# Designs tried in a protein design chat: VH-VL binders against Vitellogenin-1 (vit-1). Part 19

Target 1, 170 residues: Vitellogenin-1 (vit-1), of Caenorhabditis elegans (p55155r1310to1479)
Amino acid sequence: SVCKVQKNQIRTFDDVLYNTPLTTCYSLIAKDCSEEPTFAVLSKKTEKNSEEMIIKVIRGEQEIVAQLQNEEIRVKVDGKKILSEDYSAHQIERLGESDIVIELPEGEVRFDGYTIKTQLPSYSRKNQLCGLCGNNDDESTNEFYTSDNTETKDIEEFHRSYLLKNEECE
Short names: E, the ipSAE of ESMFold2; O, the ipSAE of OpenDDE; V2, 0.75 times the mean of E and O plus 0.25 times the DockQ between their complexes.

## First folded at step 7 (VH-VL; framework fv_cosibelimab)

Design e4 (from a06 with light chain N32D F33Y; at its last look DockQ between E and O 0.51; V2 from the best seeds 0.00; counts 0 for: pae E 3.6 > 2)
Fold by ESMFold2, look of step 7:
Structure e4 (fold): chain C 170 residues (1-170), chain A 119 residues (1-119), chain B 112 residues (1-112)
Amino acid sequence: as target 1 above (170 residues)
Amino acid sequence: EVQLVQSGAEVKKPGSSVKVSCKASGGTFSTYVISWVRQAPGQGLEWMGVIIPIFGKANYAQKFQGRVTITADESTSTAYMELSSLRSEDTAVYYCARGPNYRTTFDYWGQGTLVTVSS
Amino acid sequence: NFMLTQPHSVSESPGKTVTISCTRSSGSIASDYVQWYQQRPGSAPTTVIYEDYQRPSGVPDRFSGSIDSSSNSASLTISGLKTEDEADYYCQSYDSSNHYWVFGGGTKLTVL
């Protein structure tokens, strides 16, 4: 299954499409919410009025941040810029000047600066995922569970629960 | 600018517990790697445990297993360390520290919190 | 699990060079990055070397780190000693097998 984020819209793992007002604060896109978490995918806009995003992937204890700069994807692993020749050593694949794939334990994230595609096997982590991409339970009517696992019909409450606000973003 | 501000000094009796807070400002707290490290008077640094707030799971040094609880509150950008069953040898300065850029390196330290355990 | 052993104290005159050792008790010193921290009296530690050899911005280039696999140790070398270098120094590594942080016992550097 695939979750797609672009242009302030999200198509969840359960194929539900909705608008989300991503901001310059990180939002939780998808996370392993099992008892043994292995990854988290976060994203924010580069600027309030931009469709361009910055992605942050937490993979175990490793942090991967990527963004489009000067028409090329720039990648930092644990704060260090990584050259494209070294991507494979960090389980990252370059698919062109502006497109990368970041491996996850049982899937991958594809990113080109404007679109985030999180791909997981359909059998993976049924009802153990959380975030704006939903819980991957094959049910479209229970997609909106807040970060405290409360069902809501209010999309704004759902989105707000995954927003990582601080004083330096909006 | 990242800043870690800890709660004030405490005096405790043996057998009680203490809870020290560490409030972060600047950056994205949820993705920090937050450790607690203590230093007894005249002694070296001793790692106690770590938490990554977005995962919510802490790992502890074996010596403190069962007596220490490390938690994080993402909504207030605050990490906590609670040490129970206090003994006189727990008298120390307790530091929180983070390393978001280099998971194995502590690049920012709190100011330290003196905990004195005396009867 | 491994330990990191440092000398308890070292002394040297201004302008000279001092080396502080950090010996790993089991497993290879090269398996995990080594950091070095300086702690002046009354202050929290600050990083002077990270990832074996790297200096943070603002740390003088007279501070250097090295790894010696044959002695299974890391070293912090301070050239051109200044009185301001008088402090406690700690090595630190991350035990990737057991997922926790290990500190050396610390070394008091006295500049005579």
Scores: ipSAE 0.352, ipTM 0.762, lowest interface PAE 3.6, mean pLDDT 86
Fold by OpenDDE, look of step 7:
Structure e4 (fold): chain C 170 residues (1-170), chain A 119 residues (1-119), chain B 112 residues (1-112)
Amino acid sequence: as target 1 above (170 residues)
Amino acid sequence: EVQLVQSGAEVKKPGSSVKVSCKASGGTFSTYVISWVRQAPGQGLEWMGVIIPIFGKANYAQKFQGRVTITADESTSTAYMELSSLRSEDTAVYYCARGPNYRTTFDYWGQGTLVTVSS
Amino acid sequence: NFMLTQPHSVSESPGKTVTISCTRSSGSIASDYVQWYQQRPGSAPTTVIYEDYQRPSGVPDRFSGSIDSSSNSASLTISGLKTEDEADYYCQSYDSSNHYWVFGGGTKLTVL
């Protein structure tokens, strides 16, 4: 299953496409909402009118932040900048010149500064995910569950429930 | 500005439970870790446990496992620490502290909550 | 598991420089960030150094942190000592083996 975030559009794990502009505050893209959470993927825009994004991946007790700077993806692990030569030590892979792959306990997150692809094995966390990528329950008719697990038809309400509120959000 | 505001002082009997709250204002809450640290009179700082609100899962120091429960409510940006089976040795000032991640731990501290356990 | 050891107390006159050490018992001190906290009498702790050597906003540059791998220790240095610097100072680090936060025993700094 793959969730794709690009140009204010999201294709959920259940292949539902919808529009939801991200803000300069983090939104929850995908999270393991099982009883034993293993990962969370968050993203925000670098600027209000930019399609460039910053991602934050929480993988167990590690925090990975990645963003594009000077046409190169820069990565911080637990707040420390790491060099590309050290990516493997952190289960991060460089793909080409401007793409990175962050390993998840099951699956991976691919990021190029403008596109976020979260890929999980077909058996992984079925009906156990939450966030803007949906719940991954193989159903496309009931795709939008808010953070409190309430179904909604309002995309704005859906997104708002996964927005990390901050007065600085734009 | 980020602030951590804790609940008021508590006086408890041995065997009872206490629940201390820590409300965060300013910034984000869900992806920052909240630790609880206590300090008995005249003693040093003792780490009790930590939670990352987005997961709702806490890690505890072995000394307190089975007796302490740390929770977080993202909707109110509030973390809680509940300590059960209180004993006189639990008399201390309890602090919450925030950090951006597990390895960079404390950038802001609460004002502390005095918990007195006495017969 | 590891412990962090600090001297119990240090003292110095105003205007002088003091250094408080924090020695890690096992593993490399450089493997995990060290933080330093100041606690004045009757007050909550405040962060004076994070990530080995970074200063939070509002902390004067008289405070500095360093790491010495050869002695497996971190150090907090306070130059131009002021009366207001009299406090307890704690070092803290992270144990990745069990995900514990580890505190030193604290050092009481007296300004003479």
Scores: ipSAE 0.801, ipTM 0.925, lowest interface PAE 0.7, mean pLDDT 94
ESMFold2 (binder alone), look of step 7: mean pLDDT 90; pTM 0.916

Design e5 (from b11 with heavy chain S99V S103T; at its last look DockQ between E and O 0.03; V2 from the best seeds 0.00; counts 0 for: pae O 10.9 > 2, unsure alone 74.3 < 75, placed apart)
Fold by ESMFold2, look of step 7:
Structure e5 (fold): chain C 170 residues (1-170), chain A 122 residues (1-122), chain B 112 residues (1-112)
Amino acid sequence: as target 1 above (170 residues)
Amino acid sequence: EVQLVQSGAEVKKPGSSVKVSCKASGGTFSSYAISWVRQAPGQGLEWMGVIIPIFGKANYAQKFQGRVTITADESTSTAYMELSSLRSEDTAVYYCARVREYTDTWKHFDYWGQGTLVTVSS
Amino acid sequence: NFMLTQPHSVSESPGKTVTISCTRSSGSIASNYVQWYQQRPGSAPTTVIYDDNQRPSGVPDRFSGSIDSSSNSASLTISGLKTEDEADYYCQSYDSRNHPVVFGGGTKLTVL
């Protein structure tokens, strides 16, 4: 299953489409919410009026941050920029000039500066995922669980529960 | 701006446990990781582990795996470190620490708590 | 699985320059950032250098950091040495896999 984030829209793992205006604060896109979390995917806009995004992928203790810079993807691993010839050492693959794939334990994240595609095996981690991409349970009626695992009918409260506000962002 | 305030000194017997608190102010608690670092008398700094709130799991230095538990309570903006099966070698000052708000990693520390002395004596 | 080795102590006169080394035992010093912390007696550590050579706001420009790939080491340099600089200094780095945070053994700086 695939979750797609592009242009203030999210299509969840369960194929539910909704509008969510992302901000310059990180939001949790998808996360392993099992007892033993293995990954998290976060994103924010580079600035208020841009469709360009910054992605952060957490794999265990490692943090990978990527964004488009001068028409080329720039990748940082634990805060330090790496060159494309070193991507494979960090389980990252370059697909063309502006597209990368970041390996997850059971899937991958594809990113080109504007679109985030999180792809997991269809049978993987049912009801153990959380974030704006939903829980991957093949049913849209229980898609909206807040970050404290509370079901909500309010999509704005759902979105807000995964927002990481701080003093420098929206 | 950011301030980390820790609980007071503790005196413990060998074999017991201690739980140290670290209350954060001046920033959002859930946004940033809290690490724990200890320093035995006259010795250097030793990293024990971290809790990364958005990831939802603590990670521990191998030396402390199985004896340390790091947790967070977002409603009170407080992190906790519990060390069990105490022995005299665990006598140390225990610090909590975190990065400044605008960092792409948690693996350095701009803010430190004042430290909590834990003394393990028979 | 790596260590950061610092000299146990260094000393120098006021007004002079001192350099404290931090040598990485395995893996490249240049692969991950190095931080430097100052700890005055009885106090918590404070950051004087982050990301190899950056100063936090409020840290004087007489503190500088550098990386030497050929010796696989980092250095903290303090020029215009003042008596208030007497402290323990720790370098710190990390490994993306096995050792996310590692401190050097510390260096006691004495200003004679």
Scores: ipSAE 0.350, ipTM 0.768, lowest interface PAE 4.2, mean pLDDT 85
Fold by OpenDDE, look of step 7:
Structure e5 (fold): chain C 170 residues (1-170), chain A 122 residues (1-122), chain B 112 residues (1-112)
Amino acid sequence: as target 1 above (170 residues)
Amino acid sequence: EVQLVQSGAEVKKPGSSVKVSCKASGGTFSSYAISWVRQAPGQGLEWMGVIIPIFGKANYAQKFQGRVTITADESTSTAYMELSSLRSEDTAVYYCARVREYTDTWKHFDYWGQGTLVTVSS
Amino acid sequence: NFMLTQPHSVSESPGKTVTISCTRSSGSIASNYVQWYQQRPGSAPTTVIYDDNQRPSGVPDRFSGSIDSSSNSASLTISGLKTEDEADYYCQSYDSRNHPVVFGGGTKLTVL
């Protein structure tokens, strides 16, 4: 299953496309909401009117932050800058100059500064995910469950439930 | 730059098997899926199947189920397509293509091999 | 499963605009991404549009893609037609239910 975030659009794990503008505050893109969480992917815009994003991947006890800077993806692990030659030690792979792959316990996250792709095996965490990417339950007719697992048809309500909002959000 | 280089042309008898290779270079292999598409002379494109090397999983078009086998060797960054019980109708150019995004549903093919002509004749 | 239907051929003079349609037989065209591939004679296909309306690097902005839910079709539009645009064009999509990749029958574009 693949979830894609690009240009204020999201295609969920269940292949539902909808529009939802991100803000300068982190939104929960995808999370393992099982009893034993293994990962979370968050993202925010660098600026209000930019299509450029920053991602935060929580992988076990690690926090990985990536953003595009000077046409190159910069990566921090647990707040420390990581050089490209050290990516492998952190299960990160560089694809070209402006693309990275972050390994998840199952699957991976791809990021190029403007597109976020969360890719999971077909068997992985079915009906156990939450976030803007949906619950991955192989159903496209009831895709929008808020963070409290309530179904809604209001996309704004859906997004708000996964927004880490503070006074600095734009 | 990413390149997919396929094996050379094949001439086969009906009932035999053919195995075409597709070697990827200039990028990572394990992070992508490889799809196979064929094109009979003067005809359109036909999807055959796909493999995700990192998962070791291949999916096939229903038409070719039981007759096609797609494999991948991560150590050599090479994908293979084997088609058995060849018929004259299998005469075609066979392409490998890298899939930018993959799941059970397959999307954008961003790089293509040069194609391999397989001719089946008695 | 569904089919994607394209016109067999289209033709137009240089500098003009052409549109190639791709109609889905069942299910919504908007439910899954549509790709467009260009194939010149004797060559492998290359992507000109992906994810309905995105252009790969190197593809000129003369190429654009769109989706029309009312007609359940995708369209490839080429403006400012050039002789080099003469090729076969294929649309491609997929079914989220059983996950086959489906190609259209292809359209031969002739530049007059």
Scores: ipSAE 0.006, ipTM 0.560, lowest interface PAE 10.9, mean pLDDT 90
ESMFold2 (binder alone), look of step 7: mean pLDDT 88; pTM 0.910

## First folded at step 8 (VH-VL; framework fv_cosibelimab)

Design f1 (from e4 with heavy chain T31I; at its last look DockQ between E and O 0.04; V2 from the best seeds 0.00; counts 0 for: pae O 3.5 > 2, placed apart)
Fold by ESMFold2, look of step 8:
Structure f1 (fold): chain C 170 residues (1-170), chain A 119 residues (1-119), chain B 112 residues (1-112)
Amino acid sequence: as target 1 above (170 residues)
Amino acid sequence: EVQLVQSGAEVKKPGSSVKVSCKASGGTFSIYVISWVRQAPGQGLEWMGVIIPIFGKANYAQKFQGRVTITADESTSTAYMELSSLRSEDTAVYYCARGPNYRTTFDYWGQGTLVTVSS
Amino acid sequence: NFMLTQPHSVSESPGKTVTISCTRSSGSIASDYVQWYQQRPGSAPTTVIYEDYQRPSGVPDRFSGSIDSSSNSASLTISGLKTEDEADYYCQSYDSSNHYWVFGGGTKLTVL
């Protein structure tokens, strides 16, 4: 299953398509919400009214942040910039000049600065997924589960429950 | 203004457990790194472990593996550190601190919680 | 695993410059960022240098950090020393291979 985020539009793991404008605050895109989390994927826009995004991937004991800067993908691991020759040591693959693939325990995230594709095997629903990409339960009805596991048909409520506002964003 | 407010001082007996809380006032933890650092009387700083609350899984210093549990409650912007099987050498001030990543420069520190372990 | 070694204490007069060293025992000092913390008695630590060279907002520009690969050390330099600078100073780095923090033992700065 694939979840795609681009241009303020999300196609979930369950093939549900909806519009949800990302902001300069991080939103939770997809996460293993089991008792033993293995990954989380977050994203925000670089600026208001931009299609360009910053991605944060938390994977095991590492935090990976990437964004397009000066027409090149810049990657930080645990807060330190790494050079492209070191990507493979962190299970990151460079595809072309502006694309990367970040390995997950049972899948991957592809990112080019504008599009986020999170790909997980279909059996990942055994790991209890949550986030804007949905729960991967093979149900394509437009019913969503908020961050506190409450069912809603309200897209704005759903999005707001995964929006991570703080003192540094709006 | 963001403040990290920790629970009050504790006096504990050897073999018991202590759970220290750290609540963000005027801010949140969700995407930040929250670390626990302790300082025994007259000693330096010692890292215990870290959590990113939105992720929910903590990383621990090897010395404390098996004795420390770090958790977070996103709904209350509160992190917790529980240390079990207390010994007299666990007497220390316990700090929580917030920063932007796992390498973390801390932009806010809690006031500290004194835990005294004595028979 | 590596250790960070600091002098136990340093002393200097007001107006002078002091440098506190932080030497890494194995591997390169440049492989992970170094932070510096200031702590006065009874207070929580505060950050004076992060990511080797950077000063947080509100930290005077007379505080600076440096990295010396030849001695495998980081340094905190305080110029124009003031009596308010009297404190304990800790360096800290991150072991990205093993995912844990290393603190130096601390240096007590006395302003004479």
Scores: ipSAE 0.551, ipTM 0.816, lowest interface PAE 2.1, mean pLDDT 87
Fold by OpenDDE, look of step 8:
Structure f1 (fold): chain C 170 residues (1-170), chain A 119 residues (1-119), chain B 112 residues (1-112)
Amino acid sequence: as target 1 above (170 residues)
Amino acid sequence: EVQLVQSGAEVKKPGSSVKVSCKASGGTFSIYVISWVRQAPGQGLEWMGVIIPIFGKANYAQKFQGRVTITADESTSTAYMELSSLRSEDTAVYYCARGPNYRTTFDYWGQGTLVTVSS
Amino acid sequence: NFMLTQPHSVSESPGKTVTISCTRSSGSIASDYVQWYQQRPGSAPTTVIYEDYQRPSGVPDRFSGSIDSSSNSASLTISGLKTEDEADYYCQSYDSSNHYWVFGGGTKLTVL
């Protein structure tokens, strides 16, 4: 199962395509909402009028932040800058000059500064995910459950429910 | 090991406010939900509200709406519950409890904070 | 919205089996997970059953949870009752209609 975020468009794990612009505040892209959460993927725009994004991956006790700077992906782990030569030590893989892969307990997150791909095994966390990527239940008719587990047809309401607290979001 | 450590006992006058803290350790704070549950002397458990720290959004039981405020500080992994306009009926042990999501259990509990409201 | 109703008290001798019921007033008991908490005197509650029948680590297999749709109730069963099992037990579920965590009234278990 793959969720793709690119150019203010999201394709959910259940292959539902919809438009929703990210803001300069973090939105929850995908999260393990099982009884034993293992990961969360968040993202925001670097600037209001930019398509460049910053991702935050919570993996166990680790926080990984990645963004494109000077045409190179830069990574911080727990607030500390990590050099590309040390990516492997943090289960991060560099693909070329502008693409990284962050390993999840199951699957991976691929990021190139403009596109976020969250990939999970087909068996992984079925009907146990939440966020803008949906619930991953192999059903395309019920993608929009808010953070408090309420189904909605309002995409804006859906997105707002996954927007992190910040009064100055643009 | 996950632990929730709450602030100490409080004695308050009617009409005042109390703010109880709940510090979490041993796990990821931001992606779990923190609920507050109180228990009056000799009574059962009563749910007050919940917060998801990563979102900073709280929901409250209708009974306490307008009088309770639940917040969370991710930098310190601490949740707070403030109850205003205290009355004698608010005398209770207040618990914070962690859960993985809305649908399942509270898997860890704080030790409780006794709040006594008396004139 | 719904309420969860428990018996006020139950009692049994050591080594025996006790069952505590938790009846949902409206909606299906199977629609939302039921949890059970144990609270010993002067202590905070601890989870003994979650998601209807799952046991947390450290909880003995003497504790079991079940759901009965016909009676719209959940049950906590404690086999091989021990003196240490004497406590208050609370069932809990989630009401998706109002997003409340709903607790039963609690059951005092006395080991005779």
Scores: ipSAE 0.183, ipTM 0.748, lowest interface PAE 3.5, mean pLDDT 92
ESMFold2 (binder alone), look of step 8: mean pLDDT 88; pTM 0.898

Design f2 (from e4 with heavy chain I52R; at its last look DockQ between E and O 0.66; V2 from the best seeds 0.00; counts 0 for: pae E 3.0 > 2)
Fold by OpenDDE, look of step 8:
Formats: C-alpha cells, structure tokens, sequence
Structure f2 (fold): chain C 170 residues (1-170), chain A 119 residues (1-119), chain B 112 residues (1-112)
C-alpha cells in the first residue's frame, strides 16, 4: 500500500485521490493507530504559498525531520543534524541529491522535498492506520474517518481533525 | 509562549494514590515529550518517566515501574502522572517538563506540585 | 546505563568565573546532548543550557556549556558571577540504551 502526498493532493492507501491544502502547521499524514503505535508521519508547508514541505517522522523514540536546503535534503535526528555519510546508521538512505528514504518498522517513507510517499507492506496495519492517508482498510468508499474514527464526507472536517494546531499556523 | 501549569498540592495517606496534572499552553502538544521529575526535600532531581502524547505510550524509570502511570490527553493538552501505593518516601515536589524529543528535553518546566504522604 | 557525577558544591566571589563539571561514568559524553538546569531556592528548575552549549532566550551569555571528551565530562561555566547566580545546578543527559533521562546529583553554587 502506498500513500502519496504532492501539491496539495493526496492519494490514500486505498487509492482514493482528493485535494486538501496543507498548512504551515503539521498535519498527520499517516499514523499507526493500533494499540502499539510504531510510527507517525507528519508534514507541513515551509511557507504558506510554497509547495515545498517539511516532514517529521516519529519512529519509536526517534524523531526525524527532513527538508530541502540548497537543493539537498537536510536530515535531523532528534534535533541533531545528520551527515549523509551517517544516514545508514539511522536507517536512512540517500537517493541522489534530493531524495531520501526513511525506514519504518514496516515499510518506508520517501521524500524529495515536494513529494511524500509512505509505503507499507500489504499485510501491514490493515484498518489500523489513521491520518490523511486513510485507514488502509481496502475500502475505497467511505474513506474519510476523522481522528476520533467518525466517518465524514467533509474534506475540511477530515483534515482539521488531523491538523496539529498551534499559534504559528498559516 | 509555552507554559506548563500543574495541579495543586496534595496530602495523601500511605497506600493511597495521587494523580497530578500538567496542562500545556502554547505550541504543539502531540509531538513533544512530557517528562515527570520529582524532588524530595533537600534532594536532587529524579526522573520518573516520559510520554509522547501522539503515541500515548510512556516509558518509566525502573524504580517506579508498576506503580506509576503517565498518560496524556491531546484534546486538552494535558499530561497526567498517577503514583499508587504511596509511601512516606514519596513526599516530594513533582514536576512536569517538556522537551522537543527524547534527546533534547526540558525546555519548559511546570511550577511543581507538592505531594505530602503522611499518616 | 551511566551516571552523571557533579561536585556537591562550588563557591566563588562576584565577578569571577566558576565552572561546574558533569562527568559521565560510561559511554561517551559526546554521544548524547547534555542539558543544564538552574534551580533557585523554592523555585522550579529552569533550563540554562541545552544541546551541550545552546542558550535559551533570556539566559545571559555569561552562561556557557562545553564538552570535553578527554575527561568524558560536560562543563557549565559562569563568567562575571552575580549574586543572582546562587542556585543549584543540574546536568542531564539521555541514555539511549534504556531511554532514561539521567540527572547529575546537582551542584550548589554559593556566591561569596
């Protein structure tokens, strides 16, 4: 299963395509919402009118933040800048100059500054995910469940439920 | 500005439980970590445990495992620490503290909550 | 697992420079960030140094942090010592083996 986020458009794990603009506050893209959470992928725009994104991957007790800087992806692990030569030690792979792959307990997140691809094995966390990528329940109908697991047809309501609001949101 | 506001002082009997709250205002709550640290009178700081609200999973110091429960409510931006089977030795000021991650921590502290355990 | 050891107390006159050490018992002190907290009597701790040497807003540049790998220790240095600096100071780091936050025993700084 693959979820793709690009240019304010999201294709969910269940292959539903819809439009929703991200903000300068983090939105929950995908999260393990099982009883034993293993990962969360969050993203926000670098600027209100930019298509460039910043991702935050929470992997166990680790926090990985990645963004473009001078046409290269800069990676921080737990707030510390990680050099590309040390990516492997953190289960991160560099693909070219502007692409990275962050390993998840199951699957991976691929990021190039503008596109986020979250890929999970077909057996992984079926009907146990939440976020803008959906719940991965193999159903393309009734795709949008809010953070409290309520079905909605309102995309704005759906997104709002996964928006981590703070005073700096734009 | 980020603030952590804790619940008021508690007086408890031995064997009882106490639950202290820590409400965060300003900034994001879910992706930060909240630690609980206590300080007995005239003693140093002692770490009890930590929670990352977005996961709702807490890690505990071995000393307190089985006796402490740390939880978080994202809807109210409030973290809780419950300590059971209280003993006189648990008399201390209990602090909540926030950090951006597990490795960089405690950028903000609560004002502390005095818990007195006495017969 | 490791411990952080601090001197129990240090003292110095106003205007002078004082250094508080924090020695890690095992593993490299440089492997994980060290934080320093100030606690005045009757008050909650406040962060004066984070990530080894960073100062939060509002903390005077008289406060500085450093790491010495040769001695496996971190140090908090306070220059131009003021009466208001009299407090307990704690170092803290992270043990990735068990995900513990580890505190030093604290150092009482007396301004003479």
Amino acid sequence: as target 1 above (170 residues)
Amino acid sequence: EVQLVQSGAEVKKPGSSVKVSCKASGGTFSTYVISWVRQAPGQGLEWMGVIRPIFGKANYAQKFQGRVTITADESTSTAYMELSSLRSEDTAVYYCARGPNYRTTFDYWGQGTLVTVSS
Amino acid sequence: NFMLTQPHSVSESPGKTVTISCTRSSGSIASDYVQWYQQRPGSAPTTVIYEDYQRPSGVPDRFSGSIDSSSNSASLTISGLKTEDEADYYCQSYDSSNHYWVFGGGTKLTVL
Scores: ipSAE 0.837, ipTM 0.932, lowest interface PAE 0.6, mean pLDDT 94
Fold by ESMFold2, look of step 8:
Structure f2 (fold): chain C 170 residues (1-170), chain A 119 residues (1-119), chain B 112 residues (1-112)
Amino acid sequence: as target 1 above (170 residues)
Amino acid sequence: EVQLVQSGAEVKKPGSSVKVSCKASGGTFSTYVISWVRQAPGQGLEWMGVIRPIFGKANYAQKFQGRVTITADESTSTAYMELSSLRSEDTAVYYCARGPNYRTTFDYWGQGTLVTVSS
Amino acid sequence: NFMLTQPHSVSESPGKTVTISCTRSSGSIASDYVQWYQQRPGSAPTTVIYEDYQRPSGVPDRFSGSIDSSSNSASLTISGLKTEDEADYYCQSYDSSNHYWVFGGGTKLTVL
């Protein structure tokens, strides 16, 4: 199961395609919403009219933030910039100058500054995932579930429920 | 610019409970690491526990295990600390403190909440 | 868990330099970052050093942090002492192995 985010579109784990114009506020892309959460993937735009994104991955106690800077992916782990030769010590794999893979407890996130691909095993956390990538239940005709686990047919309500708005973004 | 604003001072009787709030503005509250730290009069700082709101799971210092409950409400960007079975030695200023991750936790502090336990 | 030990008090004249030590009881001081907080009477603590050496925006460069592996300690050094520096100072570290935050006992700095 793969969820793909690019060009203000999301293809969910359940192969549902829709538009979601991300903002300069973080949105929850995918999260382990079980009773023992292990990861969260968040993203925001770098600028209001850009397709370039910043990704934040919470993995256990670690926070990993990545974005393009000067045509090269720059990675911070727990706020500290990590050089590419040290990526493997943090379960991060460099694929070329602008492409990385961040390991998850079950799966991975691939990021190149413009596209986020979250890949999980097909058996992983069925109906225990939440976020803009959906719940990974293998049913493409399911209604969307908001962050408070309310079924909705309103895509805008679904999107808004995962937006982490604050005074510093829009 | 991150700001943490705590609830006001409280006077409590021994055996009761107190719940202190910590409202955050700025940054992304859900991914914060929020700790609670107390300071008895004339004493040093004592860590009580921590929560990362997006996971909703708290960890506690052994001394407070069983008496403290730390929670977070992402929708209001507010963390809470409740201390039960209060004793006179729980008289202290209670602080919330945050960081974007565990390694920089305590880089922003609330103003403190004085809790006085007296009979 | 480890402990962080600080001198109870230090004093020095304005314009001089003071160093406040923070000694870790077990494990290496270099295993986990050290933060330093300043607390004036009646006020919340504020960070003056984080990640061993770093100053937050607005903290003057006369505040510096250092790590000494041979003595297993961290130090806060304040040069060009001013009367406004009179405060309590706490070191702090995070024990990543046991998921626990440790504070030093605090040092009262008096500027005579």
Scores: ipSAE 0.404, ipTM 0.771, lowest interface PAE 3.0, mean pLDDT 87
ESMFold2 (binder alone), look of step 8: mean pLDDT 88; pTM 0.894

